# Ledger of designs, part 33: VH-VL binders against f4iux6r469to655

Target 1, 187 residues: f4iux6r469to655
Amino acid sequence: RLLQRLPGCVSRDLIDQLTVEYCYLNSKTNRKKLVKALFNVPRTSLELLAYYSRMVATLASCMKDIPSMLVQMLEDEFNSLVHKKDQMNIETKIRNIRFIGELCKFKIVPAGLVFSCLKACLDEFTHHNIDVACNLLETCGRFLYRSPETTLRMTNMLDILMRLKNVKNLDPRQSTLVENAYYLCKP
Key: E = the ipSAE of ESMFold2; O = the ipSAE of ESMFold2 at other seeds; V2 = 0.75 times the mean of E and O plus 0.25 times the DockQ between their complexes.

## First folded at step 15 (VH-VL; framework fv_mosunetuzumab)

Design y3 (at its last look DockQ between E and O 0.87; V2 from the best seeds 0.00; counts 0 for: pae E 2.6 > 2)
Fold by ESMFold2, look of step 15:
Structure y3 (fold): chain C 187 residues (1-187), chain A 120 residues (1-120), chain B 112 residues (1-112)
Amino acid sequence: as target 1 above (187 residues)
Amino acid sequence: EVQLVQSGAEVKKPGASVKVSCKASGYTFTDYYIHWVRQAPGQGLEWIGWIDPYSGGTKYNEKFKGRATLTADTSTSTAYLELSSLRSEDTAVYYCARDFFEGTEWFDYWGQGTLVTVSS
Amino acid sequence: DIVMTQSPDSLAVSLGERATINCKSSQSVLYSSNNKNYLAWYQQKPGQPPKLLIYWASTRESGVPDRFSGSGSGTDFTLTISSLQAEDVAVYYCQQYYSTPTFGQGTKVEIK
């Protein structure tokens, strides 16, 4: 099946070729299968997220249910994970938030969702939420900072981030992660 | 199709142990936690714990710590509940269930249940 | 642990009439950061495992008929079956996933 080729699409040319071939399989069942395959990207294969997001963006004009289903699944996953403080796999949380961030750069995830995710992490700025917030910023923070429509909201969020870094007395790893994310957004 | 298939009914004497299996199919076994929930005859549902097949990590309801052991075998996509020092109040149907999303503690797919009867 | 209490314990409703099941939590299950109520509803038909009906208090799971709806927030929640069908005879459970999972004691729905 064409979906077995997804993990091998490690270039723009490969994902574009698969996307073209997939257009000839445009059925409701096949679209649902694609969304599930995209959502289930291996947590160790974060390099695939940009290519998967590119495929979704290409298909969005003719297959509106693909982006809507995928975004809903990612948002539900984020909301489920953000509150959980027991020992959870951080790789799953990072995959989730980086996928959301990549889709934001392709105009599939609205900026409002990204700001909601960031706010939730900053509201409870402990444990994995520090890493999740920083990974979101590393993925799409500069994009949102440079966009006129979102510059003010991103600036305000970055100010909150730095205030939390100073107040929370973070360990050196966390402090470095926060500083790197901040200056990547505001060079 | 996502499916959780459990081992058959068990009859045990007080003080014995039981091991219930739950074989998963139709999805990537290591992408979701497996939870265990029991239901005594005519009674409601009681959560026992979860296992993360990816890491081997577990979490238990405090009521079962020391008696319940959750394990998983990724090569066979099978999760196990072992309950030791059985007593009559452990008579119940034991269900395995899959997390809706990994680590999120609500359940979209359930096994068919395994009746464990503890009788003297 | 958060205690979940359902009412009534048992309910007899005529075919085509509305069934209403209440669930109350001992603590709020609303997470203010995302405005989500961490509450699910399950249906358990005789001799079967539980089946997920609703999550986030009001979102229907795929394949669940429109006659099932959930409402409420914080500590008070309701499952409504707008027009009871014969196949809806079951025990219904609420469950919170805000913290360590806990279930209500169940509400048995029967045809009157």
Scores: ipSAE 0.537, ipTM 0.836, lowest interface PAE 2.6, mean pLDDT 91
Fold by ESMFold2 at other seeds, look of step 15:
Structure y3 (fold): chain C 187 residues (1-187), chain A 120 residues (1-120), chain B 112 residues (1-112)
Amino acid sequence: as target 1 above (187 residues)
Amino acid sequence: EVQLVQSGAEVKKPGASVKVSCKASGYTFTDYYIHWVRQAPGQGLEWIGWIDPYSGGTKYNEKFKGRATLTADTSTSTAYLELSSLRSEDTAVYYCARDFFEGTEWFDYWGQGTLVTVSS
Amino acid sequence: DIVMTQSPDSLAVSLGERATINCKSSQSVLYSSNNKNYLAWYQQKPGQPPKLLIYWASTRESGVPDRFSGSGSGTDFTLTISSLQAEDVAVYYCQQYYSTPTFGQGTKVEIK
C-alpha cells in the first residue's frame, strides 16, 4: 500500500514522510518491491526522479541492497538501450539517464559510471545518443564540473562534445541542445 | 508473478489466417515490448517481431513482412499475432515473450506457446 | 542478419560430468562503446518454453544454479555446465541481441 503513494510524492516533505513510514517495512521482500517501484517510475514524470533519489539516499545507510540493486538495474538498462537505434521511445532513455544523473548528485551513483555512460554516447554520437548525452549533462554536468575531484575529466568530456558538434552534421534542434548543455556546465 | 498466457491450439488450412493472443499480468503492460518467436516441430527458434504496447510501434523480421501483423490492446493487457496466407511450413509453436528491458530484444518471461497446425 | 552457429548439435554426458557448448557468431557481438557482449543463453526443457540462463555472455540470471557459467567474447562463446544434473537434460540455445535477434540452432544435452 505505501508503494501506491510513491508517484504522488512531489515534494521533499511527502517523500520524506513516506521514507520514514517505509522504514517500518524493512524486510528483503519489501526492499525488492521498493526497488522495482522506483525503477518503474513513469517515463512522463521526470520531476519525481530527484525525490526518488532522495529516498534512496536516505535509506542507503541502513539498507545497502536498495541502492546497489537500483544502480545495477539502471546500468544494465543503459547498456542495453545505448546500442538500440530502432527503439521508439526516447522518453525511456531520458528517464534512465536522468535517474542515473540524479543519483550521482545524491552520491549514490559514482561519477565513474556517469563518465562511462557519457563516453558510450560520445563514441556513437548519433540519433538518441545525442539527446541522452545532453540530458545527462543537464542533470549532473555542472555538479561534476564544479566538483574538484571530477573537474578535469568533465572538462575533457565537454571538449569532446563540442568537437563532435562541429564535425557532425547535427540538425538545429540537436545543435542547440548540445550548446545549451555545454554552457549549463561551463557558463 | 509475471505471466504471459496464450490462446489455445489452432488447426488451419493453407491460405487461411490465424490470430494468437497473449495476455500479460503481474507487471505494467506498457513498460515492456512483447516479442513473438516460433519453433517448428523439432527445430530451433525464429524471431518474428516485436510490438511496443506504449506507442503501438512494431518491428518485423523481413521474412514475415506483409504476412504478420502485431497488435496490442492496453485495456485488456493483451498482445496479438496475426499471420496470413498460411503455408504448411508455418506449422509451429508460437511463443510470446517479454523483453528484459524495454526494447532490448532478449527475453526473461515466455508464454506457454500456441501450436498452430497448417494442413489440408 | 548475424548467423549463430552452435557446436556440437548433440552432446551425451555422464551424470556429474562437465558439459561444454560452443557458440560462434558470424560477426562480433561486442559493442566497443560499453565493452558488453550482447549474447544470451537459454535452456528449453521438453514441453516447456525457453528459459533465460545467461546474459551479457557471462551474467547468470536470478535463480540459475552456479553450475551454469558463460564465457567468451566477440565471436566465440561457451556455456559450461560444471556437473551435469538430471534436470539439465534440455536443448540449449545461444542468442545475440546486438542487432535483429537470432538464435543458434540448438545443442541437445543428454545423459549417457
Scores: ipSAE 0.608, ipTM 0.851, lowest interface PAE 2.1, mean pLDDT 91
ESMFold2 (binder alone), look of step 15: mean pLDDT 93; pTM 0.932

Design y4 (at its last look DockQ between E and O 0.68; V2 from the best seeds 0.00; counts 0 for: pae O 2.3 > 2)
Fold by ESMFold2 at other seeds, look of step 15:
Parts: C-alpha cells; structure tokens; sequence
Structure y4 (fold): chain C 187 residues (1-187), chain A 120 residues (1-120), chain B 112 residues (1-112)
C-alpha cells in the first residue's frame, strides 16, 4: 500500500515523507517488494528517477540490501540489452541508463559501473548506443567531470566520443546529440 | 504469486487458425514482455515471438512471420497468440512466458501450456 | 540463428552421483564489451513447463538448489548436478539470448 504512492512522489518533500513512513517496514520481504517497485518505474516517468534515487540513498545506511539488489538488477538489465538493436527496447534502455546515472550522483552506483556502461556504448557505436551514452552523460557526466577522482577518466571518454563522432558518418541528429552531450559535460 | 494461465487444448484441421490466451496475474501486466514458445511432441523448444503489452510492439521469429499474430489486452491482462494456416507440424504445446527483464529474452515464469493438435 | 547443440541426448546417473550436460553454440554467445555469456539453463519435468535454473551461464535463479551449477564460456557450456536426486529426473535445455532465442534439443536425465 505504501508502494502505490511511489509514482505520485513528484517532489523532494513527497519522496522524503514516504521514505520516513517506509522505515517502519524493515523485513526482507518488504525490502524486496520495494526494490521491485523502484525498478519498475514507468518508462514515461523519468522525472521520478531522481526522487527514487534519493529514497534509495536515504535507506542505504539502514537497509543495505536495497541499494545492492537494485544496482544488480539495473546492471543485469543494461547487460541484457546493450548489444540489441530492436527499436521496441529503446525506452527501457533510456530508463535503465538514466536510473544508473541518477544513482551514481547519489553515490549508490559506483563510477566504475557508469564508465563500464559508457565504454560498452563507445565500443559498439550504434544508433541506440549513441542515444544511451548521451543520456548517461546528460544525467551524470558533469558530476563525474567535476569530481576530482573521475575527471581524467571522464575527459578521456569524452575525447573518445568526439573522435568517434568525427570519424563515423553520423546523421545530423546523432552528430548534434553527441555535441550537445559533450558540451553539457565540459562547457 | 506471479501466474500465467492459458486457455484449454484445441483440435484443428489443416488450414484453420487457432487463438491461445494467456492471462497474467500477480504483477503489473505492462511491466514485462510476454513471449510465446512451442514444443512439438517429444521435441525441443522453439521461440515464436514476443509482445510488449504496454506499447503493443512485437517481434517474431522469421519462421512464423506472416502466420503468427501476437496481441495483448491490458484491460483483462491477457496476451494472445493467433496462428493461421495451420499444418500438421504445428501440433505442439504452446507456452506463454514472461521475460526476466523487458527485452531480456530469458524467462522466469511460464504458463501451463496449451496443446494444439492439427489433424485431418 | 545460433544453433544450440546438447550432448548427450540422454544419460543415466546413479542417485547421489554427478551428472554433466554439455551445450555447444554455433557461434560465441559471449559479448566482449561486457564479458557476459548470454546462456540460460532450464529444467522440464514431465507434464510441466520449463523452469529457469541458471542465467548468465553460471548465475543460479532464486530457489534453485546449490547442487545445480553452470560453467563454460564462448561456445562451450556445462550444466552440472553435483549429487543427483530423484526429483532431478527431467529434460534439461540450454538457451542462448545473445540474439533470436534458440534452445538446445534437450538432454534427458534418468536415474540408473
């Protein structure tokens, strides 16, 4: 019943209040149900991802299996889809990578996972993977660029992205998408 | 908790069509793709196709393209496989299955199966 | 399509002994960018639908007993039942999900 309120948490205050109420439900079964509800965020409601990530970060200190289960599910989802080109999967891929990026900003997803995802997209620079990479950069690229421990690696990834854009024969939409993501990270 | 319940056995003549239903419960129907897999008597498993109940988008095994039609009714949480121009080699148990993740293409929950027999 | 070939077609194993099932794919199901093998194993008992045992070649599904394990990489994979129980009598299938899903022809496991 508390989980039915998740899609309505469109503000910091709403997600924080639900998080407080949820703290009283500290059983393994209830934690697993929460993780499933968070993972199944509607594909059309990407604005919820930051709030869901905030809830996970708040619960992480007292319910350590919530972040670990969610991150594992997101990683498995990314891996299952990364090389697949069926257009029916694109919304799921974008939801997946934006959630990973939001969780990275909340220090739940390690930066290493983000770089692994980005590298996979650059290794096979397909129509879908360009969109996925650019969405990842739009979500957490500037955060990682401004963080001292990850600045060098993010800079190298951005350089690779621009070199791929310049040597591949991208259509105008894809070329613009890459340029926008690059300059959003490195103004 | 998660359950996929299929319609009953069918007996058909060659050239006819069949429509098998798969009713989902215990989860949000639009959160997962539904796949269809068949198994001829004494044989292995063959993937037919999948549907995204949210968008209605489909993908088919090329072997069945033009004969198989997948649909979903979100108001009843029911997926359907319709197979036309039936042949004797279409005699099989037809399963619906839920994918592990949307588009993952491996399956954690299966329906009980529907036997379709094609004979004259 | 990626063809999945299992061996043997059937085997008989004494209760409590180890059963080994091989699965070979016609091309690699390892994606080099993430180093993951896109391979699952299913158990099918008579009159029942398949049941997922293992995915990513070696990850056990929740509720699957520890005696089931998967190994291998690329084109060659193995399902091992370390101590065969009476309830393990079934047909076992490998399945790749690297591309259009395809299944092996199955391996029937019986008690000797």
Amino acid sequence: as target 1 above (187 residues)
Amino acid sequence: EVQLVQSGAEVKKPGASVKVSCKASGYTFTDYYIHWVRQAPGQGLEWIGRIDPYSGGTKYNEKFKGRATLTADTSTSTAYLELSSLRSEDTAVYYCARDFFEGSEWFDYWGQGTLVTVSS
Amino acid sequence: DIVMTQSPDSLAVSLGERATINCKSSQSVLYSSNNKNYLAWYQQKPGQPPKLLIYWASTRESGVPDRFSGSGSGTDFTLTISSLQAEDVAVYYCQQYYSTPTFGQGTKVEIK
Scores: ipSAE 0.585, ipTM 0.859, lowest interface PAE 2.3, mean pLDDT 92
Fold by ESMFold2, look of step 15:
Structure y4 (fold): chain C 187 residues (1-187), chain A 120 residues (1-120), chain B 112 residues (1-112)
Amino acid sequence: as target 1 above (187 residues)
Amino acid sequence: EVQLVQSGAEVKKPGASVKVSCKASGYTFTDYYIHWVRQAPGQGLEWIGRIDPYSGGTKYNEKFKGRATLTADTSTSTAYLELSSLRSEDTAVYYCARDFFEGSEWFDYWGQGTLVTVSS
Amino acid sequence: DIVMTQSPDSLAVSLGERATINCKSSQSVLYSSNNKNYLAWYQQKPGQPPKLLIYWASTRESGVPDRFSGSGSGTDFTLTISSLQAEDVAVYYCQQYYSTPTFGQGTKVEIK
């Protein structure tokens, strides 16, 4: 019943209140249901991802399987789709990667997973992978650039991104998207 | 909670068409592709194609291109397979299946199957 | 299309004994960028639809008993049932999802 309120949690106060109420439903069945509800966030509601990530971060200390299940589902989704060019709904891929990026900022997704996703997109830098890489960078790139332990690796990835932009024949939209992502991370 | 419920068995004559339905429930219908897989009696599994219910976009096994038509009705959360110019080797159980992730092309939920028999 | 070939076509195994099913693909189903094998295994009991057992070649789906395990990489894969139970009598299929989905011809497992 509480899960029907998730799409309405469009503020810190609302998601925090729901999170407090949910703490009293701590069973394995309820935790699995929560993870499924979080994963199935509507692809048109990207604004919810930060609030959902906040809820996961809050629950992580007392319900450790919630972050682990959600991260595994998102990683498996990314890996299943990164090679697929006949999947045409880019919004599903954008939802996936932005959720991964938001969870990284809340320290739920390890930076290593973000870099693995970025590397996979750069290794086959065509089609939706260009947009996915740029959306990941827009979500958490500056966070990782500013973090001392990841600054060097982020810098190297940004250099690779710009080299690929210069050697690939990107359409104007994607070329602009790459430039915007780069300068957002490294002003 | 996630369920795919298919229409009942059909008997058709050679040259006719058949339309099999697959009603989805327990999830957002437009968030996952619906795939169709058939199994002739005593035989293995053969992928027919898939539809994205969100866009209506389809992909077909080349063997069935021109005879198979996949559609979806988002108002009823129902996917359809229409197979035309039926012949005896089209006798099979036809399954709908949801992919594990949208476009992933492996399947965690399957319909119960619809037997289509083509005989004169 | 990537052709999936299973061996044997059928096998009979005593209750409690190990059953081993092989699957070979005509091309590698390993994607080097993420180091994942795009291979699944399904169980199909008489009169039922297929049931997903394993994906990524070795990851067991939720609710699948521990006696089922998958192994292999690239072009050669194995499904192992470590201690055959009566309810494991079924046909088993491998399936690649690296490209357009294709299935192996199936392996029928029976109790000897």
Scores: ipSAE 0.664, ipTM 0.871, lowest interface PAE 1.8, mean pLDDT 92
ESMFold2 (binder alone), look of step 15: mean pLDDT 94; pTM 0.951

Design y5 (at its last fold request DockQ between E and O 0.96; V2 from the best seeds 0.80)
Fold by ESMFold2, fold request of step 16:
Structure y5 (fold): chain C 187 residues (1-187), chain A 120 residues (1-120), chain B 112 residues (1-112)
Amino acid sequence: as target 1 above (187 residues)
Amino acid sequence: EVQLVQSGAEVKKPGASVKVSCKASGYTFTDYYIHWVRQAPGQGLEWIGWIDPYSGGTKYNEKFKGRATLTADTSTSTAYLELSSLRSEDTAVYYCARDFFEGSEWFDYWGQGTLVTVSS
Amino acid sequence: DIVMTQSPDSLAVSLGERATINCKSSQSVLYSSNNKNYLAWYQQKPGQPPKLLIYWASTRESGVPDRFSGSGSGTDFTLTISSLQAEDVAVYYCQQYYDTPTFGQGTKVEIK
């Protein structure tokens, strides 16, 4: 019913209206259904992630298990995939990490989780992990760089990123991707 | 709501092939891998491989390479295991299972199992 | 492949008492970068498919009673049933998902 409208919420007004309507379905079963629907955002519709994150942030004060369940699912997904070399679909990894990044900007995901994800990608800076790290930085790196509490940690991570780029002799596409992510955070 | 429903039991002779189906419902079929796991009578569990219904990509347990073929039909939300050159030791219950996250390789939903018996 | 070895093969426990199942991997299933143990536990009753109980070595799956708990790290893991119930009679399997999935040989739990 209301969950069928989620993929169509392509504006602030649309997601806010759905959020208000969903408040009237405040049961444990309905909260779990919402979390699953949010988690299953179409991998081809990354523009929805900010709106979904806005909905979660709006509901966080009255439905505290929604943000906690969603964040746990996203973290578990990241951890299950981060070292898997034979996984075929980078779009799922990008959806995962960009959702984590959007939720960080809405203060739903703590910065510590973002740094843990980034560290794991830098520890094994090959294959999909290069693209995942860059997408995370493009989503929330500047936010964390500009935040006084996290500026030093973000700066250190960006320095490690550039060192790895130079040492690993990346192909031109990935080298450019790393440089773009870096300068997006630190213009 | 999530269901994996497998095809019925099969009896085959040595040297033949078998094809087991697994029809998925209650979720977006292309968002998860389908794994195949078998269990010989009175024995433990043995992983066969996975298929990514989105890309068509597969991975096989080395033991089954060259004999097992995993396919998926997204129009019917159905995954298939084909096992060729059957031997008596291939007698087992064959399960399909959905991984918890796409590519995570642990399993939250399982089919009911399909008994394949290989005998003369 | 990572070999998973369970002990004991069979275990008889009185109703209401604790059952303990051990699982050992031939290589560490702990990924140091995220400090996660890639280890799951399953329950299988006769004529049924396996049922997921625990993942990340210690996290209970939704709907699993709290009498089931997992512990351990690296290569040594334990499944504990704190107060055995009649419906807990089953074969229990550990499974690693660090690399190519492999299962332990199973531990049959019976009522004494």
Scores: ipSAE 0.759, ipTM 0.894, lowest interface PAE 1.3, mean pLDDT 92
Fold by ESMFold2 at other seeds, fold request of step 16:
Structure y5 (fold): chain C 187 residues (1-187), chain A 120 residues (1-120), chain B 112 residues (1-112)
Amino acid sequence: as target 1 above (187 residues)
Amino acid sequence: EVQLVQSGAEVKKPGASVKVSCKASGYTFTDYYIHWVRQAPGQGLEWIGWIDPYSGGTKYNEKFKGRATLTADTSTSTAYLELSSLRSEDTAVYYCARDFFEGSEWFDYWGQGTLVTVSS
Amino acid sequence: DIVMTQSPDSLAVSLGERATINCKSSQSVLYSSNNKNYLAWYQQKPGQPPKLLIYWASTRESGVPDRFSGSGSGTDFTLTISSLQAEDVAVYYCQQYYDTPTFGQGTKVEIK
């Protein structure tokens, strides 16, 4: 099945080749299977997210429901977990938010969704939300900072981030994460 | 495609223990929590707890803490509920259910249920 | 724990007519940071496990007929079956997933 090749697509050429081959399986069932496979990218293989996002962007013109289904699943996953402090696996939250961030850079996820996710993390800036916010910024923060349409909103969000770091007693690891994310966006 | 298949009905005496199994198929077992919910005859639904097969972490409804034990065997894709010190009011159908997203605490797929009858 | 209370406990509705089930939570299940209501509805037919109908208070699960709709926010929620069919005879449960999951006591829907 072509979906078995997804984890091996570690280059632009490999993901593009698979994308072309998958176009010929254009049925509702196959589109749903592809979305599920993309959504369930291995937590240990986050380097694949950019290539998966490229595939989604390429398919967006001919299979419009693939980006819409994937984005809806990612948004629903984010919202279901954002306030859950009993959830054990930060890796799932990191996978979720980095995928959202990569899709934003490919213009599949609108910047508004990214800002909504970031705002939710900053509203309760504790526990996993600190790491999630920093990972989002590391993924697409500079892209949004350098885009004229979003520069002001990103600047305001970065200011809030630094104020929260200064008023919350973050441990050294999280404090360093915040500083690294901030300066990655505004070097 | 996703299926949760539970072990068969059990009859137990008060004070005994029961262990109900839930075998998952059609998805990656470690990508979702397994929850347990029970339903006494003619009654509503009562959440017992969840297990995360990836980490082995658990959470329990306070009512069952100390009597319920949730485990998972990733090699067989099977979750287990063990309930000890059984009483007659533990007579119920016990369901396993998969959460919609890992840790989300609402459920898209349910097992068929396992009737546990506690009688002297 | 957040207590979920449904009303009525039972209702009888003629085929093709509207059935309305109410659910009230003891605390708000709306998370202000994302403006989402953490509420689901389930259908349970005799001898079967519950089946997910609606989540986020109003989003219909895949494969659920359009006659099922959810509405409400905060502490007050409604499940509506716009045109009752014979196969809709069941007990319906609301469930919150804001905190530790809790279910309403159920509403039995029958054909008059």
Scores: ipSAE 0.729, ipTM 0.882, lowest interface PAE 1.4, mean pLDDT 92
ESMFold2, look of step 15: ipSAE 0.736; ipTM 0.891
ESMFold2 (binder alone), look of step 15: mean pLDDT 93; pTM 0.941
ESMFold2 at other seeds, look of step 15: ipSAE 0.715; ipTM 0.889
ESMFold2, fold request of step 16: ipSAE 0.696, 0.714; ipTM 0.871, 0.879
ESMFold2 (binder alone), fold request of step 16: mean pLDDT 93, 93, 93; pTM 0.939, 0.942, 0.939
ESMFold2 at other seeds, fold request of step 16: ipSAE 0.701, 0.711; ipTM 0.877, 0.876
ESMFold2, look of step 16: ipSAE 0.731; ipTM 0.887
ESMFold2 (binder alone), look of step 16: mean pLDDT 94; pTM 0.944
ESMFold2 at other seeds, look of step 16: ipSAE 0.577; ipTM 0.845

Design y6 (at its last look DockQ between E and O 0.88; V2 from the best seeds 0.75)
Fold by ESMFold2, look of step 15:
Formats: structure tokens, sequence, C-alpha cells
Structure y6 (fold): chain C 187 residues (1-187), chain A 120 residues (1-120), chain B 112 residues (1-112)
């Protein structure tokens, strides 16, 4: 019953309250159910991702398998879809990458995974991968740019992004996405 | 509990058509593709195609293009395979399967299978 | 399409001994951008649908006993059952998902 309340947690207070209540259900089976419920966040409810990420971060100290299972599922989903051009549902790919980016800001996803995802999108900078790269940068790019330990690598990735924009024939929507993502990271 | 429940066995004559159903439960039907895989008696597995219940998009193994039609009814959470111009070599067990991630093309849940027998 | 070839077609293994099944693809199923092998293994017992054992060439699916392991990369892959049990009698299939899905012809595992 607690998991049915997840989609309604549209504020910090609501997700924090549910998180406290969930701590009383500390079994392996219940933790797996929570991870599956978090992973299956509605593809049209991107506003929930930050709150779900906050819950994961709060639980990480006492239930270490929750973040590890969720991150593995998100990474596997990214890798399954990164070169699948027949999969046409962009909303699924955006949900995936924004969740990864939100978890990175909460220090649940390591920056290395974010850079690996970004590299894969830049290596095949076509189709949905352009949108995915830009959404990742919009979600956590400025965080990584401001962090001393990742600033240099983030700068190099942004340089590659702008080089690709200059040499590829992006449609106007994607060209605008790239410019917006760049300047959000490096104002 | 994720379940894929298929329609019962069918016996058909050569030249006829068959329509196999696959009813999904325990998950959001539009979040995953449904694949169809067949297995002739004593033989291996042969992928037929997939349907995306969200968009209605489909992909077919070239071997079955023109004969196989994949559809989905989101109001009943049911996918369908229709195979036309049946031949004796179409005698097989037909499985539906859910992909692991939407469009990933490997499978974590399978239906129980539907035997289709084509004989005179 | 990528052709998947298994060897042997059948094998008999004494209870408690190691079974080894090879799978070879006609093209690499390793995607260099993420360094992942797009390969799965399935177990199929008589009268049952296939059951997913392994994906990404070496990752066990939840609930699969740890006597099952996968290895290999590129075009050459192996499924190993470290200590064969009676319930492991089945046909085993490899399957690539790098491109349009294709399966190996299957390997029947029996108790000697």
Amino acid sequence: as target 1 above (187 residues)
Amino acid sequence: EVQLVQSGAEVKKPGASVKVSCKASGYTFTDYYIHWVRQAPGQGLEWIGWIDPYSGGTKYNEKFKGRATLTADTSTSTAYLELSSLRSEDTAVYYCARDFFEGSEWFDYWGQGTLVTVSS
Amino acid sequence: DIVMTQSPDSLAVSLGERATINCKSSQSVLYSSNNKNYLAWYQQKPGQPPKLLIYWASRRESGVPDRFSGSGSGTDFTLTISSLQAEDVAVYYCQQYYSTPTFGQGTKVEIK
C-alpha cells in the first residue's frame, strides 16, 4: 500500500514522510518492490524524478541495496536502448537519462556513469541520442561543471558537444537543445 | 505478478488463418513491447516480430512479412498474432514474450505457448 | 541477420560434473561505445516456455542459481553449469539482441 502513494509525492515533505514510513518495511522482498516501483515511474511524470531520487538518497545509508539495484536497472536500460533506432518512444529515453542525472546530483549515480552515457551519445550523435545527451546535461551538467573533481572532464565533453553541433546538420529544434544545454552548464 | 496468458490450441487447414491472443497482467501493458516467437516440434526458437502497444508500431522478421500481422488492444491489455496462408511447416508452438526493457529485444516473461497445428 | 551457432548439439554430463556450451555469432555482438555484449542465454525444459538465465553475456537473472555462469566476448560465448543437477536437464539457447533477435539452434543437456 505504501508504494501506491509514490506518484502522489509531489513535494519534499510528501516524499520525506513516505520515506520514513517505508523504513519500517525493511525486508529484501520489500526493497526489491520499492526499486521496481521507482524504476516504473510514469514516463510523463518527470517532476517526480527529483523526489524519487531524494527518497533513494535518504534510504541509501540504511538500505544500500536500493540505490545499487536501481542504478543497475537504469544503466541496463540505457545500454539496451542507446543504439536501438527502432525504439521510437523518446519519453522513455528521457525518463531514463533524467533519472540518472537526478541520482548523480544526489551522489547516488557516480559521475563516471554519467560521462559514459554522455560519451555513448556523442559517439553516435544522431536520432534520439542528441535529445538524450542534451537532457542529461540539462539535468546534471551544471552540477558536474561546478564540481572541482569533474570540471575538466565536463569542459572537454562540452567542447566535443559544440564541435559536433558545428559539423552535423541538426534540425532547428535539436540545434536549440544543444545551445541551451551548453549555456545551462557554462553560463 | 507479471503474467502472459495465451489462447488455446488451434487446428487449421492449409491456406487458413489463425489468430493467437496474449493477455497481459501485473504491469502497465503500454510500457513494454510484446514479441512473438515460435517453435516447431523438435526444433529451435524463431523470432516473428514485436508490437509496441503504446504507439502501435511493429517490426517483423523478413521471413514472415506479408503473412504475419501483430496488433494490440490496450483496453483489454491483449496482443494478437495473426498468421495467414498457413502451411504444414507453420505447425508450431507460438509464444508471446515481454521484452526486458521497452525495445530491448530480449525477454524476461513468456506466455505458456499456443500449439497451432496445420493439417488437412 | 546475425547467425548464432551452438556447439555441441547435445551433451551428456554426469550428475555433479561441469557442463559447457559454446555459442558463436557470425558478427560481433559487442557494441564498442558501451563495451557491452548483447547476448542472452535461456533454459527450456520439456513442455515449458524458455526461461531467461543470463543477459549481457555474463549477468545472471534474479533467481538463477549461481552454478550457471556466462563468459566470452565479441563472437565467442560460453554457458557453464559448474555442478549439473537433475533439474538442469533441458535445452539451452543463446540469443543475440545486438540487432534483429536471433537464437542459436539449441544444445540439449542430459544426465550421463
Scores: ipSAE 0.727, ipTM 0.889, lowest interface PAE 1.5, mean pLDDT 92
Fold by ESMFold2 at other seeds, look of step 15:
Structure y6 (fold): chain C 187 residues (1-187), chain A 120 residues (1-120), chain B 112 residues (1-112)
Amino acid sequence: as target 1 above (187 residues)
Amino acid sequence: EVQLVQSGAEVKKPGASVKVSCKASGYTFTDYYIHWVRQAPGQGLEWIGWIDPYSGGTKYNEKFKGRATLTADTSTSTAYLELSSLRSEDTAVYYCARDFFEGSEWFDYWGQGTLVTVSS
Amino acid sequence: DIVMTQSPDSLAVSLGERATINCKSSQSVLYSSNNKNYLAWYQQKPGQPPKLLIYWASRRESGVPDRFSGSGSGTDFTLTISSLQAEDVAVYYCQQYYSTPTFGQGTKVEIK
C-alpha cells in the first residue's frame, strides 16, 4: 500500500507526504516492513537515496528502531562484501555505500562509521573497493571535509587516497574516478 | 513472508540426470543469490554453488564443476539445480537457500529440501 | 578450502544444563580490516532444513532465544546453550563465509 509508493517519491514533497501518511501505521510490524522496503531500494534508482534518508531522519525522533535497524543492516551488508572479490554486482556495493553516505549527511549514520568504511576500502585498495571509496567520497566527502569536527580526519583520508592512486597501477577509469572524488571534496 | 518451495523427491538410476526446482516468493527474486547445499543421509552439509538470478552468473564448488548446472527463470521466480552423471554417492537431500545479503555467502531462508535417491 | 572441525561429534546434556560446542577452522576467518569473524552457526532439527542462529560469530539472528550465544575469534569458536530445552535437540553446524562456504561436520545434541 504505502510502501508501493516509495519508488515514486522523487521529490521532497512526495517523500514528506508519504512520511506523514506512514505515521498512522506505527506498529513494530509496519516499522520492520518499512525498513526492509527502504533497504531494498532499486540499485538503478540511486536518486531515491536522499529522499529515503530524509524520511528516516523525519521518523528518527519518534521511531528510534527505524534508523537503528536500517543502519545495522547497511553496516552488516558492507562488512559482508568488503573482502569479497567474486563476480558480485558492483551496483549493490555502490547502493550500500551511497546510502550510508546520504544517512551521514542527515546525521543518522555517525561519521565514525563512514571513516571505518573508507578505511576498510583503503586498506585493500583494489577491485570494487576503489569504486566504493570514491562513491562514498562523492556522496558525503565534502560534507565531512567542511565539518570542523571531521576536517582533519577527512584530510588525512584524502591524502592516503592520493598516495594510493600514485602507487597503484590504476586503469584510466579508476584513476579519473579517484581524482574526481578528491577534488569534489577539496575544490 | 519469504518462502523457498522445492520440487518433490526423485528416484534416479546411476548415469542419469536430475533437475530440482526452487520457487521463491515474498521478495524480489533478482535481488538475492540462490545457493544450493546438499546433505547425504546421516552426513553434514556441502555447498554446491550459487546463481545470480538477474545476470545468470554462477559460482561452483570445484567438486561439482562439470556435473552441476545452476539456472534461474526470472519470469517464474524459480531457480534450478541440474546434476548429471549421477552416482550412488549423490543420494542426498538438496536444499536451496537465499543469501542473507547478495553475495554474503551465509543463509537466512532455506527450502524444505528435495530428496534425490540414486540406486541400482 | 577452509576446513571446519567441530567437537564433540555428539553431546548428551541434562535438561536445564549448559551445552558447549566447539568449532575450529584450518585458517583464520577474522578479517583484520573490519575486525569481523566470518562465522555462522545453524541448528538443524530432524526432517527440517538448517536454521540460522548466529552470524559474525556472536550476533544472534532475530527470533533466536538468548540462551544461545556464540564466542571465539580467529580459528577457535564456541556455541553455548546456557540452559538446554527439549526443543534444542538438534544437530548444530558451524559455517565460515570468509571464503568459499564450508561447514563443520556437525554436533548432535541430545538430552541425557
Scores: ipSAE 0.689, ipTM 0.877, lowest interface PAE 1.6, mean pLDDT 92
ESMFold2 (binder alone), look of step 15: mean pLDDT 93; pTM 0.937

